# VH-VL binders against o04291r164to392, part 47

Target 1, 229 residues: o04291r164to392
Amino acid sequence: DANNPAGLLSIAEEALAEFLSKATGTAVDWVQMIGMKPGPDSIGIVAISRNCSGIAARACGLVSLEPMKVAEILKDRPSWLRDCRSVDTLSVIPAGNGGTIELIYTQMYAPTTLAAARDFWTLRYSTCLEDGSYVVCERSLTSATGGPTGPPSSNFVRAEMKPSGFLIRPCDGGGSILHIVDHVDLDAWSVPEVMRPLYESSKILAQKMTVAALRHVRQIAQETSGEVQ
Below, E stands for the ipSAE of ESMFold2; O stands for the ipSAE of OpenDDE; V2 stands for 0.75 times the mean of E and O plus 0.25 times the DockQ between their complexes.

## First folded at step 23 (VH-VL; framework fv_regdanvimab)

Design X01 (at its last look DockQ between E and O 0.67; V2 from the best seeds 0.00; counts 0 for: pae E 2.1 > 2)
Fold by OpenDDE, look of step 23:
Structure X01 (fold): chain C 229 residues (1-229), chain A 121 residues (1-121), chain B 110 residues (1-110)
Amino acid sequence: as target 1 above (229 residues)
Amino acid sequence: QITLKESGPTLVKPTQTLTLTCSFSGFSLSYPAYSVGWIRQPPGKALEWLALIDWDDDKYYSTSLKTRLTISKDTSKNQVVLTMTNMDPVDTATYYCARIYSDYYDWFDPWGQGTTVTVSS
Amino acid sequence: ELVLTQPPSVSAAPGQKVTISCSGSSSNIGKNYVSWYQQLPGTAPKLLIYDNNKRPSGIPDRFSGSKSGTSATLGITGLQTGDEADYYCGTWDYSLDAVVFGGGTELTVL
């Protein structure tokens, strides 16, 4: 059974482990992003990947919101990710340890009219860690990983999400420390050479997705508390 | 095919301003992640980086030459222009423009063929 | 300021292996990625290696790059007469936000 809870939990746990190693470790070769202009996004650390499969970006920053609220905000990708067309949750499964597994189909807008849009079939795992941190990690389900088959990709190119997500740690005195990792393979070789930068630049990924997420959460925090982030 | 070509005066008098143009094809600075840089090489000497400009109009200059250099782009013409003021005979060199396809601006590919600039009275 | 140091010259016979070193003056180079360029006599430089050990399309596998600590190395196996050229290493200096090149190495095929 492709929807076997035990099997899905195993995939989720592997995703979690790999994500954490990216978020706080060196599983990916992170390099500081160059040329970030002063602004709200200057508060935090942004890094991009080198010598990894696909493209990856990482960000870390403070947010004046509790971990669960941050998670709720970021789970709603269409609200802050400009290129997100739709997100469909096809299944929700309790993990048995207080966590939740979701099977999600995501459609993206194409960055150019000359290339097919990308979609994702992913498993998202949400759980609380022993230290009080909240984690939401996500990865693509493939024949190699196991799990159920996703929706057909008729007018899309199926892209791969490697273990990605956000780690939200409670901060002493209030608020949270937010770690975001985005790691994707957008199949850049399928597009014309002149357009490949749109698909194989970690810097672009950082700007459009990773930093966008952080900025959005901070904006919500400001609106809620009236504080300057 | 990606190509770059340097153009400008091949002879400049001391104290005058050098203006070089890099014309390129096969890519556009209207697309993210592309940059164009300038490198020079005096006769028989090593490569020296001068400046670069990226698709987002961010500019970087050699520290030693920053006060003398200005780089700009015209995306519609696929051109990057470098100006260097107060030219001196020591600035005699072959000047190259090259594409940067790196998020970290740390390598150039491909290079133009270069243009030789002589500074002499 | 980051300085990249290369040997001024290396030489070997055809078919032999040669290595060219590129040493950084600062410990910060440990985090940097190094590129290598070949410049044939009277021509523009050509990219050989980027990201320490990656080859652009069209570059033979005889050319290899590696980096350990504060030193990068270009390896050339099966040396050919056509490999006679100047070789430069390069990197980005994060402290100055500048591109830095090595002094270059002249390779002679004996």
Scores: ipSAE 0.731, ipTM 0.886, lowest interface PAE 0.8, mean pLDDT 94
Fold by ESMFold2, look of step 23:
Structure X01 (fold): chain C 229 residues (1-229), chain A 121 residues (1-121), chain B 110 residues (1-110)
Amino acid sequence: as target 1 above (229 residues)
Amino acid sequence: QITLKESGPTLVKPTQTLTLTCSFSGFSLSYPAYSVGWIRQPPGKALEWLALIDWDDDKYYSTSLKTRLTISKDTSKNQVVLTMTNMDPVDTATYYCARIYSDYYDWFDPWGQGTTVTVSS
Amino acid sequence: ELVLTQPPSVSAAPGQKVTISCSGSSSNIGKNYVSWYQQLPGTAPKLLIYDNNKRPSGIPDRFSGSKSGTSATLGITGLQTGDEADYYCGTWDYSLDAVVFGGGTELTVL
């Protein structure tokens, strides 16, 4: 019953609602990220969390690619997330509304040899909203959420992804407005005290993941527009 | 366990350059969580922030004093150095260094004990 | 001249309550969180409150903080003579790209 498609869709819909409240609202107490240099090369607006469970970051920027292309690029996490060791899609389930549910196992490299690397067991939900936006959201499956148990966490510390993802709105005349939210709990209690800031800093999360994703999509957009046919 | 200590001259003459060193232990700037900053307090007056340097070598300076200030670090020695040019008697103050959390630069803990610098003839 | 404005002084009797205000703008308190510092006579400042309302270890719960809009407030209940000190608010200002402190408030316990 843990593999019941109706149960997984319920988890997916709750994750979508929570993700949207973070991406477009104040479900997380957002503070503007310091250190983003001014100028014509600004990637967009970047914020980091304060006073929430875990750590979070979000970004909003323009990208000159269609929404489906943006989603395709960002789903390929190893291509842009430096610390991503592997991504295995273990199950793909149609949602019945044109959307898709994926069960995903992700392994990360550790930023230091002093602590074990993290892994994630997640549900990823992709769908088109009624306003024409495309959304890809993701969250960990835990005993609290329900759903199937994931692979054993041998030599890894199982981290938690709280509802996170991408909201991609088409622009008039082409291109997209991309909203990204990353929200994780990396289990900082399991690392030596001297290393805990690497696992508790929302600014580091933004630099490694949220900003990196937005920069990657923007880089691909420039390379595509510069090619001859 | 975490400590910071300011050192340098306690008396300088007008127009001279002041160089202060913050030596700290219990944390490191080779580690992406912290920065170190300088704050001064003239006798009987309010706190005035001067500068900070982050673990990744980003630097920020007081707008009014930026042309007179330079901050640098030696990560291997756990030291941060502040220089302030063209000293004037109005710069007489106690100078503190403090550890700052790098995500927001909005809280300082702990502080050094301070070093008093007098600028006079 | 100050970016953050505090009253110059406050006073109250032992056992009473005081509040100390810190007024800023949309570029500082309106966008970021506030910290508070206690400076006892002849000593360096000590962190009392961070993230608007959180206390470091060793700070008793009779010290409290809050923020609303572009203003922050430090509250001290059950005043003791050992609380006589100067109190400063601080935060980051996004317009100046700088740390800003208030002018300080001298607390006298009579």
Scores: ipSAE 0.535, ipTM 0.796, lowest interface PAE 2.1, mean pLDDT 90
ESMFold2 (binder alone), look of step 23: mean pLDDT 92; pTM 0.947

Design X02 (at its last look DockQ between E and O 0.66; V2 from the best seeds 0.56)
Fold by ESMFold2, look of step 23:
Structure X02 (fold): chain C 229 residues (1-229), chain A 121 residues (1-121), chain B 110 residues (1-110)
Amino acid sequence: as target 1 above (229 residues)
Amino acid sequence: QITLKESGPTLVKPTQTLTLTCSFSGFSLSYPGYSVGWIRQPPGKALEWLALIDWDDDKYYSTSLKTRLTISKDTSKNQVVLTMTNMDPVDTATYYCARLYSDYYDWFDPWGQGTTVTVSS
Amino acid sequence: ELVLTQPPSVSAAPGQKVTISCSGSSSNIGKNYVSWYQQLPGTAPKLLIYDNNKRPSGIPDRFSGSKSGTSATLGITGLQTGDEADYYCGTWDYSLDAVVFGGGTELTVL
């Protein structure tokens, strides 16, 4: 039985714990990203990984939208992630605790014709924490994690998403503090050496995904604030 | 194999502008991930970083020399060019170019063999 | 003065261990990783250590690096006469937005 809710919830809860340890802790050796200084005009604080498995990026910023709206926007990856070719939600499963588990197949465009595009087979878990924070976390399903097998990766290299996601904390007086973690292994060894930085640079990951997500929600927040329909 | 080679004048008069070219092979600045930097070393003295240019055309300059330095690249020729104005005899040095990883800018490998520039009347 | 401070010279006999220190600040070594370079007489510098303690291919394990707080250390065990060179530390400084090098250390094998 490919959709065992208890087994999938166990995977989801482990992903959540690991994601939170990255978002609010030191599970990754975070280094300040060069050129991303805090200031009144900055979008937030951005860090990139050093000496970890795969590559990772983290951002933290203020958004003048409530947590559920931020989550709604960011779950729609094709609307803000330029390299996202397609997202196919194959299963949606209630978690029994008010949360939702999704099984997702994602295809990405390749940045070059010299290497195959990447795809992902993931579990995404959305839930509300006791303090009113909202969390959307995601990780790849593999033979090591358990869970159902995904679609064949014909013409794609199956990449791994390590526990990643969004922690969205409500602010006093409105708005949210958004924490983003992206942590992936894009199988950089499967590409020619000259192309490997495209697949193993944590700075490029930050620019393409983490910073892009934060900019997108902040732009929507500014477009909706002060406007009357 | 990755190689870099510095070229330009070996003798410059005071007040003149020095233009140095770094020609490289085995990597490209058309793709993300790499940068090229310039470092000089006066005779018998320590290394002094001058400038770097990243694949996405971000540029960084030594604070003390930034008003005299300009760095640029020509990705189609695999070249990086450093221009330094108002040369003075204290600028006599061996000038190196070297590749670095753009995420952190904290290590250089490989280095060119260097070109010695003498500034004298 | 230089942002990173190294002793001007160090010496030891063949077979001994030496260490070379590199002292910086919270804006450079305290926030980032350190690289080390060997410069043999009359040659360009060569990368010896990156990411505080990693060796490029071809560098023997008798060369080691470490970092603590705002200081870094290069260690050389089993000292050989071919190790006579100048040694430089380097890193990024987040306050200056610049690469910074130490003043260099001349190693003499007695």
Scores: ipSAE 0.583, ipTM 0.809, lowest interface PAE 1.6, mean pLDDT 90
Fold by OpenDDE, look of step 23:
Order: sequence, then structure tokens, then C-alpha cells
Structure X02 (fold): chain C 229 residues (1-229), chain A 121 residues (1-121), chain B 110 residues (1-110)
Amino acid sequence: as target 1 above (229 residues)
Amino acid sequence: QITLKESGPTLVKPTQTLTLTCSFSGFSLSYPGYSVGWIRQPPGKALEWLALIDWDDDKYYSTSLKTRLTISKDTSKNQVVLTMTNMDPVDTATYYCARLYSDYYDWFDPWGQGTTVTVSS
Amino acid sequence: ELVLTQPPSVSAAPGQKVTISCSGSSSNIGKNYVSWYQQLPGTAPKLLIYDNNKRPSGIPDRFSGSKSGTSATLGITGLQTGDEADYYCGTWDYSLDAVVFGGGTELTVL
């Protein structure tokens, strides 16, 4: 059974382990991002990947919200990710340890009219760690990983999400420390050469997705607290 | 095929301003991921980086020459312009423009053929 | 701030192997990726190696790059007379936000 809870949990745990190694470790060769303009983009520590499959970015910053609230905000991708067309949760499965597994189908807008839009079929795992941190990690389900088959990709190119997500640690003074990792393979080789930078630049990924997420949650935090950032 | 070509005066008087233009084809700074940089090489000496500009109009300059350098792009013309003020005979060199396709601006490919600029009275 | 040091010259006979070193003055170079350029006499530089050890299309596998710690190395096997040129290493200085080149190495084929 492709929807076997035990099997899905195994996939989730592997995703979690790999994500954590990216978020706080050196599983990916992270280099601090350069060339960001001052102001709205200077909201935290941003790094991009070298010598990894696909493209990857990570960011770290403080947020004046509790971990669970941060997670709820960021799970709603259409609200802050400009290129996100739709998100459909096809299944929700309790993991048995207080965590939740979701099977999600995501459609993206194409950044160019010269290429087909990308979609994702992913498993998202949300759980609380022993230290009080909250984690939301996500990865693509493929024949290699196991799990159920996703919706057909009729007018889309199926992209791959490698273990990605949010690590949200409570802060002693209140609020949270947020770690974001985005790691995707958008199949850049299927795109015209002149447009490939849109699909193979970690810097672009950082700007459009990773930093956007951090900026959004901070904005919400500001609106909630009435604080001026 | 990607090509770059440097153009401008080959002779400049001391204290005058040098203006060089890099005309390129095969890529555009209207698309993310591309940058253009300037490098010079005095006769018989090593390469020296001057400046670069990327698709997002971010600009970087050599620290030692920053006050004298200005880089700009005209995306519609596929051109990058470098100005260098207060030229001195020590600035005599071959000036190259080159493309960068890197998130980290850490390599140039391809290079223009270069233009030789002589600063003399 | 970051200085890349290369030997001024190296030489070897045809068919032999030669290595050119590029050492950084700062420990920060450990986070950097090094590129190498070949400059034939009277010509513009050409990219030879990028990201420490990657070859652009058209570059023979006789050319190799490696990096360990604060030092990068360019290797050339099966040396040919046509390899006689100046070689430069380069990298990005994250402290200054600047491109830095080495002083260059003149390779002579004996």
C-alpha cells in the first residue's frame, strides 16, 4: 500500500534528517550570498549553494512570533510566494508521534512564456523536536523514494524538491529563530539556454523564495505586534 | 555564440576621463544570472580587476580605484560602459571586458579581445 | 586584503606533468572557489578551470584543478609546446566584495 503510514513515516524521517543537516550543518556547501541590495533584502543571513544537485538557498533570522504561528504562516505558500499558483493537500496523515504528514500537489507559474510551468508532488512532515523547536520539512515523492503516485503532470514539467523546509526554534527572550532551506531541481536543461539562469541560479531562488518567506513572516509579526522594523 | 568587444579611445591625456564601452552579443543583461566585468593588464604585468555590473544593476569596484570608476549598463543596446577619471600614465594597459555567469562572480568567460589604452601627453 | 600568490615561473619538458600553485593569504579562502585562466602570448585570457576543479567545454582533460585548505593547484599533464603561456588564478574576496587575481605564472616548455 503506497499510503502505508509506516512507509510514509520512514520517508518523512529521512527528509527530516537531511533537512536538518542542511539547515544547521554543512550537508550542502553554503556560501554567504552576495549582491543583495540593502533595505528590505537585508533581513537576515542568506546563503546559497555550491556544488550541489539543483539549486539551494538558506536563510536565518529572528521573528517575533511563536514557532507554531510561524509554521502556520509559512505553510500557506500562495500568500507569500509570488510564483505559486496553487497548493492542494490531497492527504493528511497523523504520524503517531504528534507529527503530521501531508501529501501535497503544488503548481507554479512559469517565470517565462518560453517554458512550461513546473509542478511538485511532495510529502510534507511537521513535527515538534525535543528541544521545543518546530520543524516543517518537505521533499518530492518519486518512484525512487516510494510513496503514492501524484497527480498527472499534463501541462507541467514535474520538478523535484529535495529535502527543504523550516526549522523554528523558540527564543528565550520571546519569538523564534527561523531557519529556511529551499532545495529544488527545476530541470533547467529542458529550458532554452538564454532562460536557464531563471532555473539554475541559487541567487534567484534565494530572492524569490527563501528571502520572500522570511520577509513575509516578519511583516506579519510586525503587523501583529505593532512594532516598527 | 557569445562575444564581447571593447571600444573607446586608445589615447588619453593625463587627468582626462577614459570612457570604454563593452558591446556584447549572445546574452542579455535583461535576464538574470549574467554579469559583465572589466579587467585591465599593464604591459608585462598581471591581470587587475576593475569593476563589474550584474543583471540586477548591482555594482562592484576595485577598492583602490573605486573613487575613479563608474560602471553602468544599457540593456537595450547590450552595452556596458566604464568610466575612469583622472587618468595617469600608470593606467596605460590593455582593458578587457568579460562575461560572468555565476552567482558568486568568481570566473569570467568569455573575454573580449581587449583594447589598448595609452595615457600620454 | 586577500592576496593570491603564484610562482613567477615553471618549466617542464614536453609530455611531462607540471603543477602551478595558488596560495591565499587569508584563511577565508577556504570558503572560496578558484578559477584558472590561460593567456597565450598576445591574446586575451581564456577560462581554463572554474569552481576549483571544473573544466569548461572544449578544455582538454589534461588540465585539472584542485583545492585544499587555502591553496589551489592547476595540473597540466602531457605537456605540449602549445601550453606555453601565462596562467592566472582568480577568486572572489567575500570580505571586500572584489575579484582577486594571482600574480600569474609563466609556463615554459623546454
Scores: ipSAE 0.482, ipTM 0.788, lowest interface PAE 1.4, mean pLDDT 92
ESMFold2 (binder alone), look of step 23: mean pLDDT 93; pTM 0.951

Design X03 (at its last look DockQ between E and O 0.82; V2 from the best seeds 0.65)
Fold by OpenDDE, look of step 23:
Structure X03 (fold): chain C 229 residues (1-229), chain A 121 residues (1-121), chain B 110 residues (1-110)
Amino acid sequence: as target 1 above (229 residues)
Amino acid sequence: QITLKESGPTLVKPTQTLTLTCSFSGFSLSYPGYSVGWIRQPPGKALEWLALIDWDDDKYYSTSLKTRLTISKDTSKNQVVLTMTNMDPVDTATYYCARMYSDYYDWFDPWGQGTTVTVSS
Amino acid sequence: ELVLTQPPSVSAAPGQKVTISCSGSSSNIGKNYVSWYQQLPGTAPKLLIYDNNKRPSGIPDRFSGSKSGTSATLGITGLQTGDEADYYCGTWDYSLDAVVFGGGTELTVL
C-alpha cells in the first residue's frame, strides 16, 4: 500500500533529518548571498548553495511570532509566493507522534512563456521537536523515494523538491528564530539556454522564494503587533 | 556566440574623464544571472578588477578606485558604460570588459579583446 | 584586504607536469571558490578553471584545479609549448565585495 503510514513516516523522517542538516549544518555548501548586507533594513542571513544538485537557498531571521503561528503563515504558499498557482492537499495523515504528514500537489506559474510551468508532488511533514521547535519539511515523492503516485503532470514539467522547509525555534523573551531552506531541481536543461538562469540561479530562488517567505512572515508579525519597523 | 567589445578613446589627458563602452551580444542583462565587469591591466602588470554591474542593477566597485568610478548599463542597447574621473598616467592600461554568469561573482567568461588607453599630456 | 599570492614564475619541460599555487592571506578564503585564467602573450585572459576544479567547455582535461584550506592549485599535465602563458587565480572577497586576482604566474616551457 503506497499510503502505508509506516512507509510514509519513514520518508518523512528521512526528509526531516536531511532538512535539519541543511538548515543548521553543512550538508549543502552554503555561501553568503552577495548584496544582502546587514543593517537596519536587513532581513537576516541569506546564503545560497554551491556544488549541489539543483539550486538551493537558506535564510535565517528573527520573527516576533510564536512557532506555530509562523508555520501556519508559511504553509499558505499562495499567500506569499508570487509564482505559486495552486496548492492541493490530497491527503492528511497523522504520524502517530504528534506530527502530521500531508501529500501535496503544487502548481507553479512559468517564469517565461517560452517554457512549460513546473509542478511538484511532495510529502510535507510537520512536527514539534523535543526542544520546542516546530519543523515543517517537504520533499518530492518519486519512484525512487517510494510513496503514492501523484497526479498526472499534464502541461507541466514535474520538478523535484529536495528536502526543504522551515525550522522555527522559540526565542527567549518571545518570538522565534526562523530557518528556511529551499532546495529544488527545476530541470533547467529542458529550457532554452538563454532562459536557464531563471531555473538554475540560486540567487533567483533566494529572492523569489526564500527571502519572500521571511519578509512575508515579518510583515504579518508587524501588522499583528502594531510595530513599525 | 557570446562576444564583448570595448570601445572609447585610446588617448586621454591627465585629469580628464575616461568613458568606456562595452558592447556585447549573445546574452542580455534583461535576464537574471548575467553581469558585466571591467578589468584593467597595466603593461607588464597583473589584472586589476575595477567594477561590476548585474542584471538587477547592483553595482560593485574596487575600494581603492570607488570615488573615481561609475558603472551603468543600457539593456536595450546591450551596453555597459564605465566612467573613470581624474585620469593619471598611472591609469595607462589595457581595459577589458567581461561577462559574468554566476550567482557568486567569482569568474569571468568570456572576455573582450580589450582596449588600450594611454594617459598622456 | 584579501590578497592572493602566486609564484612569479614556473617552468617545466614539454610533457611534464607543472603546478601553480594560489594562497590566500586570510582564513576567509577557505570558504571561497577559486577561478583560474590563462593569458597567452598579447591576448585577453581566458577562463581555465572555475569553482575550484571545474573546466569550462573546450578546456582540455590536462588542466585541473584543486583547493585545500586557504590554498588553491592549478595543475597542467602533458605540458605543451602552447601552454606558455601567464596564469591568474581569482576569487570574490566577501569582506570588501570585490573581485580579487592573484599577481599572476609566468609559465615557461623549456
Scores: ipSAE 0.604, ipTM 0.842, lowest interface PAE 1.0, mean pLDDT 93
Fold by ESMFold2, look of step 23:
Structure X03 (fold): chain C 229 residues (1-229), chain A 121 residues (1-121), chain B 110 residues (1-110)
Amino acid sequence: as target 1 above (229 residues)
Amino acid sequence: QITLKESGPTLVKPTQTLTLTCSFSGFSLSYPGYSVGWIRQPPGKALEWLALIDWDDDKYYSTSLKTRLTISKDTSKNQVVLTMTNMDPVDTATYYCARMYSDYYDWFDPWGQGTTVTVSS
Amino acid sequence: ELVLTQPPSVSAAPGQKVTISCSGSSSNIGKNYVSWYQQLPGTAPKLLIYDNNKRPSGIPDRFSGSKSGTSATLGITGLQTGDEADYYCGTWDYSLDAVVFGGGTELTVL
């Protein structure tokens, strides 16, 4: 059955494994993003994909917030992702071990009037790893993956999110190490050539989504801190 | 069709400042994902990259020539301008501008036809 | 002291195969992909290969590219007299924050 919890957990565990291999490994051919180098005012380490299916970006940085707070902030995509039009959680399923599976429909604004806006139908899996790290990973549900069919994509182009998400490691003494991976296929072929970089550039993906997320949580961490005088 | 064309003086005296303009069509630097670079080639010698300006106004310069170069753009005119100070006879070369369509700044397509600049008294 | 090293010249007869090497370092070819350019006499360079081994539309498949470690290779089969040109490799160098080109290779078809 498309809605059975064991089937959804299987999809979730596969997404987790693939996400982790990208976040901390070399499952994607990562190249340092030009213009986003480590330094005194650096947000963190940023890399972009080369020669992979779709486009991908990865970031790693320090955040002076505990892991669950970071996860809470980043799960609220409309609060930080400028192009996010709506997020609708259609199902919430306990996964055992304290983990949670969500089935999510997301609509994005189009950055141009020359192409249809994108939408996503995804499974999002939140869980705690044995080492105390917290993970939120996400991937599209398609006929190839299994799982329930999503809402119809009326005036949208259904985009694909490949296993993506956040790995949040606690630090001794407080704070977190945040790893972010965004990996998508935005169907760039359906877009006029002049606008195609908006849909097939890993650097633009990093700037609009991956770096934006990391910058957002770091900004919140700084705004909630202060010295007692 | 995407085209680029270099323009500016063909003869410059030593110590003068060279200003070259790249005029292009078929793409825009108001648009994410595109860049324009400058490359020169002295007679009978190899290609030498000079500078690059991105759609978001990020700029990169040849390490050895950085103190002599300034690159800028006017996106409403589809123009990129390169200024090179304190010209010397060794700077005699054909100067090309070219479009870059790459997140990695590692290839140029297409190139302009080039303009030859001679530096002599 | 070129950052990217190419042989200064190569030659072969019509119909034969030739390869042109481009040697770099871990800060350029080792971290990034390589492009190749053909410059016919008296003309501007033309992109021949990008992303190590991909051809733009209109470039015949007798032109090929590959990369291994910190070196790249351009292969040309079925040589024609119209292939007589200078060939350049290029890439980004992460240490210099700059585009770098090889010194060029003059191909003669005898």
Scores: ipSAE 0.593, ipTM 0.815, lowest interface PAE 1.5, mean pLDDT 90
ESMFold2 (binder alone), look of step 23: mean pLDDT 92; pTM 0.943

